# Designs tried in a protein design chat: VH-VL binders against q53228. Part 3

Target 1, 184 residues: q53228
Amino acid sequence: MAEDLVFELGADRSLLLVDDDEPFLKRLAKAMEKRGFVLETAQSVAEGKAIAQARPPAYAVVDLRLEDGNGLDVVEVLRERRPDCRIVVLTGYGAIATAVAAVKIGATDYLSKPADANEVTHALLAKGESLPPPPENPMSADRVRWEHIQRIYEMCDRNVSETARRLNMHRRTLQRILAKRSPR

## First folded at step 4 (VH-VL; framework fv_teclistamab)

Design b4
Fold by ESMFold2-Fast, scan of step 4:
Structure b4 (fold): chain C 184 residues (1-184), chain A 121 residues (1-121), chain B 108 residues (1-108)
Amino acid sequence: as target 1 above (184 residues)
Amino acid sequence: QLQLQESGPGLVKPSETLSLTCTVSGGSISSSNYYWGWIRQPPGKGLEWIGSIYYSGSTYYNPSLKSRVTISVDTSKNQFSLKLSSVTAADTAVYYCARDLWFGEYYFDYWGQGTLVTVSS
Amino acid sequence: SYVLTQPPSVSVAPGQTARITCGGNNIGSKSVHWYQQPPGQAPVVVVYDDSDRPSGIPERFSGSNSGNTATLTISRVEAGDEAVYYCQVWDSSSDHVVFGGGTKLTVL
């Protein structure tokens, strides 16, 4: 419940949300306020950077696709200004490579959309690296495998042999998968 | 301004497949925060959800209709469509398409005007 | 499957307060959304997430949700509020959008 979560958040409960979709942003902000966070919101890279510079938060949720640019720029400022900031980036369909890049430059974790307030809260408070849970609406088996493979591939710096070893797959099988377009 | 517009035949014969398309304008169907849904309303009765689709092709269907329903999305045309097979007179209704703000708990923030589909021989 | 129950009809005089209920087992643990459907028109969301209003919906529309009953409250009712009102939830156990049966608000 929200009261139980307040103790886990610590003394600083500041949370910056960055997303250019106003209805979604408002809905998420209210849900996070109910969970004990103290909210600031931004609808652009420029607004997000300004807040990160002036009032770096303890927690941040950043959408990567913004009208005026890439949310990665906000992630960079957050990490530079507050090294202990817990940063979760949000990814849309087909954006896994960008999400992995965000983790490499300082994001704590990423979530694939669609995501709800419980998933966001769990990701912000998670202890260590973990894969996000599968969405409530099941994706095709091919799509789930493709996303997992793409994530590991980017984490291995696009090294096919290392990716195949990590996924316990034959290199030739992986090469064929990487050559194909994303499944639906 | 976001607008949704239903289109398709207004008359369908019993046992045939009802096919409708929703065209989205003033916004992108590839928006990651939204599902896109179909809701119907038989004359003089209440609202019944048929199903919803995400731009990836992932779907939720009403369990009562699942065996007869297919919803698909065409992101290049900014459209999504409904096919309902083996129709009977009970499928006569106004069919609405709607945008569904996903946040773990669906609500429909924009609706099309609705299109009447009559199932009759 | 999860079921929402609404009274079929509610009547009020202009300027009075209308209260439309939506009953469901442990509905207070869900988020309830309310739609207004004027005669011959598509539905419009008037309250979402129990008590939030979309931009453009007047403050006289409000909502609450606790226990087994959610309520849409319309204060200072106007003739233009005459419509059928539907409540709606998402039932995560069945992955189902559930609508109530609708309540016709008559402004006498």
Scores: ipSAE 0.615, ipTM 0.812, lowest interface PAE 1.8, mean pLDDT 86

Design b5
Fold by ESMFold2-Fast, scan of step 4:
Structure b5 (fold): chain C 184 residues (1-184), chain A 121 residues (1-121), chain B 108 residues (1-108)
Amino acid sequence: as target 1 above (184 residues)
Amino acid sequence: QLQLQESGPGLVKPSETLSLTCTVSGGSISSSHYYWGWIRQPPGKGLEWIGSIYYSGSTYYNPSLKSRVTISVDTSKNQFSLKLSSVTAADTAVYYCARDLWFGEYYFDYWGQGTLVTVSS
Amino acid sequence: SYVLTQPPSVSVAPGQTARITCGGNNIGSKSVHWYQQPPGQAPVVVVYDDSDRPSGIPERFSGSNSGNTATLTISRVEAGDEAVYYCQVWDSSSDHVVFGGGTKLTVL
């Protein structure tokens, strides 16, 4: 509900959205505005950095692949300027290496595209676990895949059918994977 | 400017597979912001969604058509394709390809011109 | 499956306002999109997410959505607005794109 969201957000509802695809950015901005956020948008790394430096927001959603560079550069400025900023990074599907890089720079969480406004809102407001710190040792391919599946599973509120849909896999295959212990 | 163009045979025999390709120019199919879809329209009737595909290969299909439909993507050619098996006269329609700005909800912001496919012996 | 209901036709005089309705159970909780299809042409989106307009679509096109009815409103109607208009939603329970049956707008 927009009323519950506004109440939960308190006085500072500032949200910076950074993405270079104008139709997507416009659609996401409207959806977040309806949920009670006060929006600023940027279509480039340069614009995102300028806003982050001048008016650091309480919340940010940053696309990693921008025409003029890497969105992680915006994340770095956001974290330096406002340590309490909740930062969600939008990334290509299944990229745990991207999630690790985001954590190293200071992101709160990440979402794999395609992501909808409800998923973005949930990630921005989640009181649950923040993105775990990057491991000291590199993970195996199996471990990376397992971590990604677990992350999506939590994001879907442990709903197996929804997770299977999001990951484009059979529910039975997903259940089998979730039943196993974590790979090394 | 973004342009979508359907191509494929205009005539298909009953029981055979209808195959169409959509060529995208002025934009990349490998965009993380979009799905790419197929919609059809029988003569004198309304629009019916067939399915949509993401550049990763992930698909959504109309439940009524799912057993007969395969949509695939070829990112190297900037194309996506539709195969509809076991066709009958009821599959005679104008077939459109379209770009699908998916944000948890489908809508089509650019459409091809459409191609008429007639199912006849 | 989810169903959208549109009147088959609406007639209006030039310069007046046309209203095309799209009925659906609790449609106000969904995002409604509207397409214009002139005779023999491909559809063009004229309103998306209930009330937003794509670049290039005149301001006289507007939309609303609440309860069980969404409405496309076309002000100061012109002869060039003659087309079939379709509403569309995404039904998340079945992962299905649902179109209305279409409304033929006739400008008298």
Scores: ipSAE 0.616, ipTM 0.810, lowest interface PAE 1.6, mean pLDDT 84

Design b6
Fold by ESMFold2-Fast, scan of step 4:
Structure b6 (fold): chain C 184 residues (1-184), chain A 121 residues (1-121), chain B 108 residues (1-108)
Amino acid sequence: as target 1 above (184 residues)
Amino acid sequence: QLQLQESGPGLVKPSETLSLTCTVSGGSIRSSSYYWGWIRQPPGKGLEWIGSIYYSGSTYYNPSLKSRVTISVDTSKNQFSLKLSSVTAADTAVYYCARDLWFGEYYFDYWGQGTLVTVSS
Amino acid sequence: SYVLTQPPSVSVAPGQTARITCGGNNIGSKSVHWYQQPPGQAPVVVVYDDSDRPSGIPERFSGSNSGNTATLTISRVEAGDEAVYYCQVWDSSSDHVVFGGGTKLTVL
């Protein structure tokens, strides 16, 4: 048991997990329940926002790249509804600059995938630790958007029509973006 | 839906490098939720984890094998590969590739059929 | 290095309950996974995250994990359950996937 960590959680152990990968969410939720948290899960920006508005949690773990948008939108609602919420952002490999932007709008910390349940727990319960230093050359907003688009494109098995539908974007606009090099 | 298939030479000479490839079908290796791993089993013995790789190239290796093992990933071919250098008879084993759910304390939910590699002159 | 200890063999009569243990220091703080390996076949996960079953695994397979011992329980044992069973954990302190030595289940 994580006896000291469970003690540090206090009376409110509510944790919201937001990620669009259902198997990942199920396993992470169980791992966090084992560590003393009380869980709600969301698989989209819309669902995450709805839960954050109705039942703002003491802790949250939010993936930034979701099928229906940017997890930063969930972070904003969480911070507005519950100023003391401890929010850890999970980012895909190479998205650390986006995670730094999340801290500016209210996230407590960020972790780059791959990260295990112990690392997530440590980040949620950190005692006076400073945030990891930002990268020397943070990704531009264009790069962040490009990476999100590429992620959805891969998830759709490189199907342009399906990707455009999921991103609520014109097919022609998406084709143009996919044809170009990655932004700086 | 997901299928993993090992391939590579079944015979390797002592002191040479053992090389195997795992081909993934029915799913993308470029997934943020999974590591991809290699496990081996000497004849009549138990399972030994060799290492695991994330699609970014990030790896974890068994400490006892770390100096000899390299795992790499080729996302364009949906494959990942194992190289084990300076082999001896002790490296004779069935080698499995497997998908590893990386979050919530790793387990292997899909395994290849395994391929026997014999180290002999 | 973290070590998991399993009995080398367990024998049970058909219809009875088999219990296979996996010993490890403070293993109750880790997630334990169990694999079934029939003769000549690749391993198949039968229990993961201490007590969850994959789709297609019968309810007579169950798991528990507390303190220094995890247990795989197989109720109403059938001849087809004969296999070697392995427990497995992730040791985050050493970045190591650790397997137990395996337990051969014999149905007599």
Scores: ipSAE 0.275, ipTM 0.647, lowest interface PAE 3.8, mean pLDDT 84

Design b7
Fold by ESMFold2-Fast, scan of step 4:
Structure b7 (fold): chain C 184 residues (1-184), chain A 121 residues (1-121), chain B 108 residues (1-108)
Amino acid sequence: as target 1 above (184 residues)
Amino acid sequence: QLQLQESGPGLVKPSETLSLTCTVSGGSISSYSYYWGWIRQPPGKGLEWIGSIYYSGSTYYNPSLKSRVTISVDTSKNQFSLKLSSVTAADTAVYYCARDLWFGEYYFDYWGQGTLVTVSS
Amino acid sequence: SYVLTQPPSVSVAPGQTARITCGGNNIGSKSVHWYQQPPGQAPVVVVYDDSDRPSGIPERFSGSNSGNTATLTISRVEAGDEAVYYCQVWDSSSDHVVFGGGTKLTVL
């Protein structure tokens, strides 16, 4: 197979995918299985942590934005349980804040959504020492605003009321923004 | 519920610019999960991808058409548009707009009905 | 550039099984999608991600993808299945949506 010639999967091909977007998770899992990985999936921080503790994988792809909390909590457990785990953070949170948080917590790399299966595979298997460069296309004003809002939201420990006060916006407006997925 | 509808002139003269608009209803174009694309089909021939756009304005274009094609998005009108410059008879085709769920490994899950654009004098 | 090859036509009798192939270098590593285009109509996705079906598509439509060949299989073919069928992949190396040339399915 051409993929077998280009990329080396180790003897342990276990991959944990953590994302609460079920259609995306299902489709990414299928694509990664086709590339030779042995998959487990989780749709929450709690489920991801449970799998990481019970069966720490060789590879992991973790979304930062999960319904029950921050995916970085899963990254921490993965790094503690298996120091050699290759961890790619898959996120829309924002270039610099995401890079800093991911590196600090112990992620190997990060990718901005939308990311296809080949980009994910490359990131998991590449022996890089630096984070990826900024996005090829300039960020839109909506993306910059969304990243600022997400950064403040995380600084406020995901407290909607406190975040709304800090950003001087209506709570309902903030809730609508937070309910939407990140712009690219 | 979700509907895509192409609109624009059905006849374009050689050397002019072909301009089409896709109106999205029943769903938001400002959706993180989707790219929005243009595909064309010359009479009796196969499908050819022209390009796709994300609501941020980020684009992917077919390299063979890149020098002539511009796709733009107007989120306030829930529309995206195609401009193809310097047209010739070879650009005569049915033009479709479509939604692409997670551009890349994903697929065009909703298509417009298509609009025939004829390039002739 | 990446190329998908399909046979130009396939003929089948009603009630029999039709198989339409899509050839591509290492296509088994990609997700293959299949579209049905009846004469004069817009394409409709009938199989996505190699083998999944959208809601409303009958179970007699199925797909497979491995090595260098993807296959769309239509069992118990009906006259209403007459259409041109296209396979499609995303080529991430060139950021390109690639369609096959199409296969015309003729039902007796």
Scores: ipSAE 0.118, ipTM 0.601, lowest interface PAE 5.4, mean pLDDT 82

Design b8
Fold by ESMFold2-Fast, scan of step 4:
Structure b8 (fold): chain C 184 residues (1-184), chain A 121 residues (1-121), chain B 108 residues (1-108)
Amino acid sequence: as target 1 above (184 residues)
Amino acid sequence: QLQLQESGPGLVKPSETLSLTCTVSGGSISSSTYYWGWIRQPPGKGLEWIGSIYYSGSTYYNPSLKSRVTISVDTSKNQFSLKLSSVTAADTAVYYCARDLWFGEYYFDYWGQGTLVTVSS
Amino acid sequence: SYVLTQPPSVSVAPGQTARITCGGNNIGSKSVHWYQQPPGQAPVVVVYDDSDRPSGIPERFSGSNSGNTATLTISRVEAGDEAVYYCQVWDSSSDHVVFGGGTKLTVL
């Protein structure tokens, strides 16, 4: 696993963390430094965009709910300035539409809070060093929703009731979705 | 001011289920920032983590106890609870509830005062 | 199962420096937290994330973590520092909160 293996990181270990929760940002930055990343942090859209413009990082973790605006604006600048940047978006409980929008705009992946340093590391490194070019035919809305539901389901120890609470949906609806095969 | 208070029977018979509740006041259990945990300490021994829960119901359990442990949350009452089944004398301990600051590398920043549970016939 | 090793006891004179170690395989890659448990009381966090202190904890308490050993250092020890001290990590490979066995600090 990447958390124990600093030598598995590529030559560029730059990581930008964007979140307006200063205690969280500080703790996550320290944990990521231990895993071999070289950190810059930002507590606002304005600061995040400035860093992305001036020193585009190889990796980024962006919270979408920032005091001065939407973290998607930071994702856009990151993708424009460095096409191979690996971008993980942090989403709040029940923010499906925002998570989907982030992936469409160019985020590599998203994680629901709570997410610890190891989950963040795995998400950042899941596809190797470079982001593949955007697909010509993006996944269907049904497939994206199904994958989001499955991710939350696993995070909830496969507890249907708790997954329904986290996704803000009816238990019966979720039960039917989980009983069916994945959409293509 | 955040306070955590354990409650439940102080005496449990062997083979029965130990049930405890932690009541949280001065803060919301429905916080996206925290997990909520149970830790126990047998008399004269060290601390042993039992498990932790997020307000959505997502849990982590000590692998040694996982087959016997259930932690649940009731956001309407601002409470979370522990059930430990098939108890023996080895389960006699002071049981603490605590707030578990998850982001980064989990630690317990506020603890209840603890409640002694004795397993005896 | 990840294991943390602490010495069972450490004795120091008032005003001296106490050092309590916490041994673990590659523990320097993890964040170590330290708890003070005075006799008959609930534990209180005194150091978190290797070296950070909660508000209200004296500067005499400090921590370090590298390689296979984390250390809690208490300078200018006072009688009121007598307690059992526990180290703790999160082992993400097993989703396990791991505590050390505890070190009893005795102030002579």
Scores: ipSAE 0.257, ipTM 0.645, lowest interface PAE 3.8, mean pLDDT 83

Design b9
Fold by ESMFold2-Fast, scan of step 4:
Structure b9 (fold): chain C 184 residues (1-184), chain A 121 residues (1-121), chain B 108 residues (1-108)
Amino acid sequence: as target 1 above (184 residues)
Amino acid sequence: QLQLQESGPGLVKPSETLSLTCTVSGGSISSDSYYWGWIRQPPGKGLEWIGSIYYSGSTYYNPSLKSRVTISVDTSKNQFSLKLSSVTAADTAVYYCARDLWFGEYYFDYWGQGTLVTVSS
Amino acid sequence: SYVLTQPPSVSVAPGQTARITCGGNNIGSKSVHWYQQPPGQAPVVVVYDDSDRPSGIPERFSGSNSGNTATLTISRVEAGDEAVYYCQVWDSSSDHVVFGGGTKLTVL
């Protein structure tokens, strides 16, 4: 891992991470701690809401799909308790609409999984004048289309003609799309 | 408890396609934190990564094997599969499926027991 | 293509410290993971992200990574530590998971 991208942290470095995947949560927490954040973690909506109510953090990263409910409920409490909290929500494949809803109710930004620690850090600290803004990380319509095409391509055992037939597109158009790198 | 189990023919003839399936139980293959991979090990030799897949169908393949490898996922059966075409004796190996906790890079946190595939006439 | 170099074998007496190296060009800029493979068994991760340990792995296992060398250190070695140890990185330049050749640890 290249960790040349360093952001300036303010005096309040409190960060709440909410995710019900314990191995992922632990890996992310260690990575963020190494970047200077002071961590609290939660594995459920109930735990996340309790921490948000008792000790509202300066930063939060919230997974939207939790075993006991929707991470949007945590986002709402965070925004109510600490209006200046910077909140990044994490979304999985096919969850863009939910991510957009999270921004509408108070999240600062959203990021598609899988995402690395530098991407998370940048999303949390995106007001910096120290570094030029990187390309947007949320899945674009082009990326969704590209992933759909790649999924059909693999389902057809990487047969270009069969894939073009199944997608109702010209082989030439498909060949051009498959030759390109994934959209950001 | 999460378990990964490899299955498929243990014997494949030269020039044919090697086909294996990994069945995931005790966890969902549609989890957004994980890629799912194939790693092989020829008898008495080291580990070689074959490729990995995300439940969306997005793949990464070992460049040296890319022309022969296809990995696919069936989320309805909680399975992912490997096809390796045009096999030779050099493809004789124990084949492992594994879970990758993807965080910008691969880290295999759980492995299947492995299945021996022999390529012989 | 990116290459990781490990010594083929390391021998150590019980209770002493074993050090297994993994050499790679500028490997200190990458995250190194270490796997233990006992004879006839599947690999198990013992160290990830250079120096972190999974739950259940004894504190005797530790790792470091800087410059051109990563090191797995096993303190107070026990007979049960006999295995082949593999280092592994992700090479983003080639989108490739690279394993070292493996080091057989023998406890004398």
Scores: ipSAE 0.472, ipTM 0.745, lowest interface PAE 2.6, mean pLDDT 84

Design g1
Fold by ESMFold2-Fast, scan of step 4:
Structure g1 (fold): chain C 184 residues (1-184), chain A 121 residues (1-121), chain B 108 residues (1-108)
Amino acid sequence: as target 1 above (184 residues)
Amino acid sequence: QLQLQESGPGLVKPSETLSLTCTVSGGSISSSSYYWGWIRQPPGKGLEWIGSIWYSGSTYYNPSLKSRVTISVDTSKNQFSLKLSSVTAADTAVYYCARDLWFGEYYFDYWGQGTLVTVSS
Amino acid sequence: SYVLTQPPSVSVAPGQTARITCGGNNIGSKSVHWYQQPPGQAPVVVVYDDSDRPSGIPERFSGSNSGNTATLTISRVEAGDEAVYYCQVWDSSSDHVVFGGGTKLTVL
C-alpha cells in the first residue's frame, strides 16, 4: 500500500495541512507522512498563506475554521499560486454551504469530519473526477443527500457495512449520518 | 486551559436512572475535532468505556451497555450528559468524562477528576 | 469482542527499566495508547499512537507496537512512577474503545 501510494503520488509529494487544533494537526500530519507525503503544517490563515506563497504544495488539506479567520483565504492563495494543487477542505457538521463556497473559491473537494486518513488520501488522489455542481438551494442539498443515503440503506436491508461500501464512504461516516435526525 | 468537571448525585437507588453531567471549560464542546466520552471504573477494577458523543449528537456506545445508555450534548451550556437506566450494584463505579480525539484512532487526552456513584438502597 | 491482555503486576528497583506488555491479535495494525493512573487519581495519557508522548511526559516513557504485542517502556524508574498502567485501542470492526486489564507497577 505504501508502494501503491508512491506510484500514485508521483514525483511531487508536498502536502500542506492547515488546522488550528495542534493535537489533530500533528496526528493528521503523522498519518499522511506514513502514506508517503512530504509535510508542512500551518496553524493559522497567516501561516498557511505564507507557506502557500513561498512554497506552493502539490496537495493541501485545509480546515475552514481558524483562529485568525477563514481557511477559504488559504484556498484562494493556493489556487492562485499553483493551479494544479489538489485542495481538500475539511468541514464540521452543518457546514454544507461553507463546503460549497470552498469549491467556488477553488477547492478540489471537501470532506465532512470525522474523516480518517484513508478518506483524506482518497480525496487528495482522486483524478479526473469533478465535484458535483453546487446545489441551487443549499438547504435542500442536505435533504437530497440524506434521502439518497436512506434509499441505499434500505436497498442494503439496513446493513451499515454494505451501505458504506456501496456509497464508497467510511462506515464510521455513514453511522454518524444515520444517527442524525433528517435534514429539513 | 481545558478542564472537565463531572457532577450529579453520588447515590442512586437500584432500578433507577443514573444521571451525570460533564461541564467543559477552557474550550468549546462544539469542536469538530473531538468526541466527548464517558469511562467508568468499579472499585478495585479496570477502566470500561461507556460511550462517546460528537457535538452533532452522533453517538457510539459500548455494545454491552447500549440498551441502557443515552449520552446527550447541550452546546449552549458547553456540557454533555450520561444517563444509565435500570442500575444495579454492578454499576457502582467512579465515572469519568474525557475528551476523545477521533482522528487516528480514539484516545482520551483530557480527563475529569471522576465522581463516585454508589448504587444502593 | 477484541481483548487486550496485560500482566497484572510488574516490580522493578529504582533506576531500572520497567517493561509493560499489551497483547492483542494483530495489535501492530492498531494504534496503542497508554494511560498512567496513580492511586486515587484520574488516568493521564503517557503515550499515544504507539510511541508519541504528550507535552509534559518525560522522555523516559516510550512505546513500541509490533505483531501481537505492544510495550510501554519506562527507563530510570522513580518511586513516583508507581501506578496502574492501561493500554487502549480502538476496534473499528465493532466501534469499541477497548482497555487492557491494567498492570500495577511497583517500585521497590
Scores: ipSAE 0.361, ipTM 0.695, lowest interface PAE 3.4, mean pLDDT 84

Design g2
Fold by ESMFold2-Fast, scan of step 4:
Structure g2 (fold): chain C 184 residues (1-184), chain A 121 residues (1-121), chain B 108 residues (1-108)
Amino acid sequence: as target 1 above (184 residues)
Amino acid sequence: QLQLQESGPGLVKPSETLSLTCTVSGGSISSSSYYWGWIRQPPGKGLEWIGSIYHSGSTYYNPSLKSRVTISVDTSKNQFSLKLSSVTAADTAVYYCARDLWFGEYYFDYWGQGTLVTVSS
Amino acid sequence: SYVLTQPPSVSVAPGQTARITCGGNNIGSKSVHWYQQPPGQAPVVVVYDDSDRPSGIPERFSGSNSGNTATLTISRVEAGDEAVYYCQVWDSSSDHVVFGGGTKLTVL
């Protein structure tokens, strides 16, 4: 549906957004503010780390690719300074293995870009959802591709035609992939 | 900083394929936050969205044009391209490329200058 | 298919306020974007996400969106504001970028 969701938040509504794409950052910040969060934004690893050190937030959304370095460095400082911080990392297209690494160093969850404000809100507030267990072995390329496809599938509300269109693949090929059990 | 520039033939014969390229400078087409789109405007008429592409090759097309449209991306050249097949006089328009910030709610924050394509014998 | 309705033209005297409407079923649940197209030029976004302004767009431009109508408001209109203005939404049910028909603002 097209309607914005409004969640009831606890007493601490502080949210740090870290992303070096200013138009994206401003748009997401406005959407999160409308949902009741109290925002601080950062456009670099250095700025994000400074805020995390000085004013560790209750919630954080961190892009992994930043102009001056890896957003994982911000995640590490957030987790160290505030163990109960809910941290969602944003990953680029096809980077699910990197997202798993982010969870191992302290991120609560991850989202694949492009991501909208409803997806971000759900990820930040999903207290009952379990993180997938850490992989015993590094994920295969097939597993990474399968998880990316599953992520897009969920983003499209499990609409096969829209998912196929989004991934630029034949609907029949996508149906075969979705019918398989996950690669290990 | 960011600039988009359309290029391609200004005259196309009926029944042939219209082909345009958009060159992006001052920014990366591989940025994860953006789609890249084509919009057209027939002389004296309004704006019509043609389609948009993500750097992975994933596309959305206007349903009324989908059977004739292909949009592709070349990340090594920082370019994306439009092919519109089986053109008629109704396809005469100024064609714009644009950057598209997607949250499930598209808007175009930077536009090229536009290029006029006339469909005529 | 989703349709956006704009008046074809609006006339205003310099220094006055122009209001351009964009009608759509339950448009208040969508994000509305507004583009200014001066004669012979490419469109420029003047308002996005209902009410936000891009850097470089003067404070005179503002937007609102509720129910079935979105509105672009231009205060203290100047001759240079003369252009065609388009509203735009994304219709998720059809995966379609929808533009209004455009409103020509004439500064008398």
Scores: ipSAE 0.347, ipTM 0.683, lowest interface PAE 3.6, mean pLDDT 84

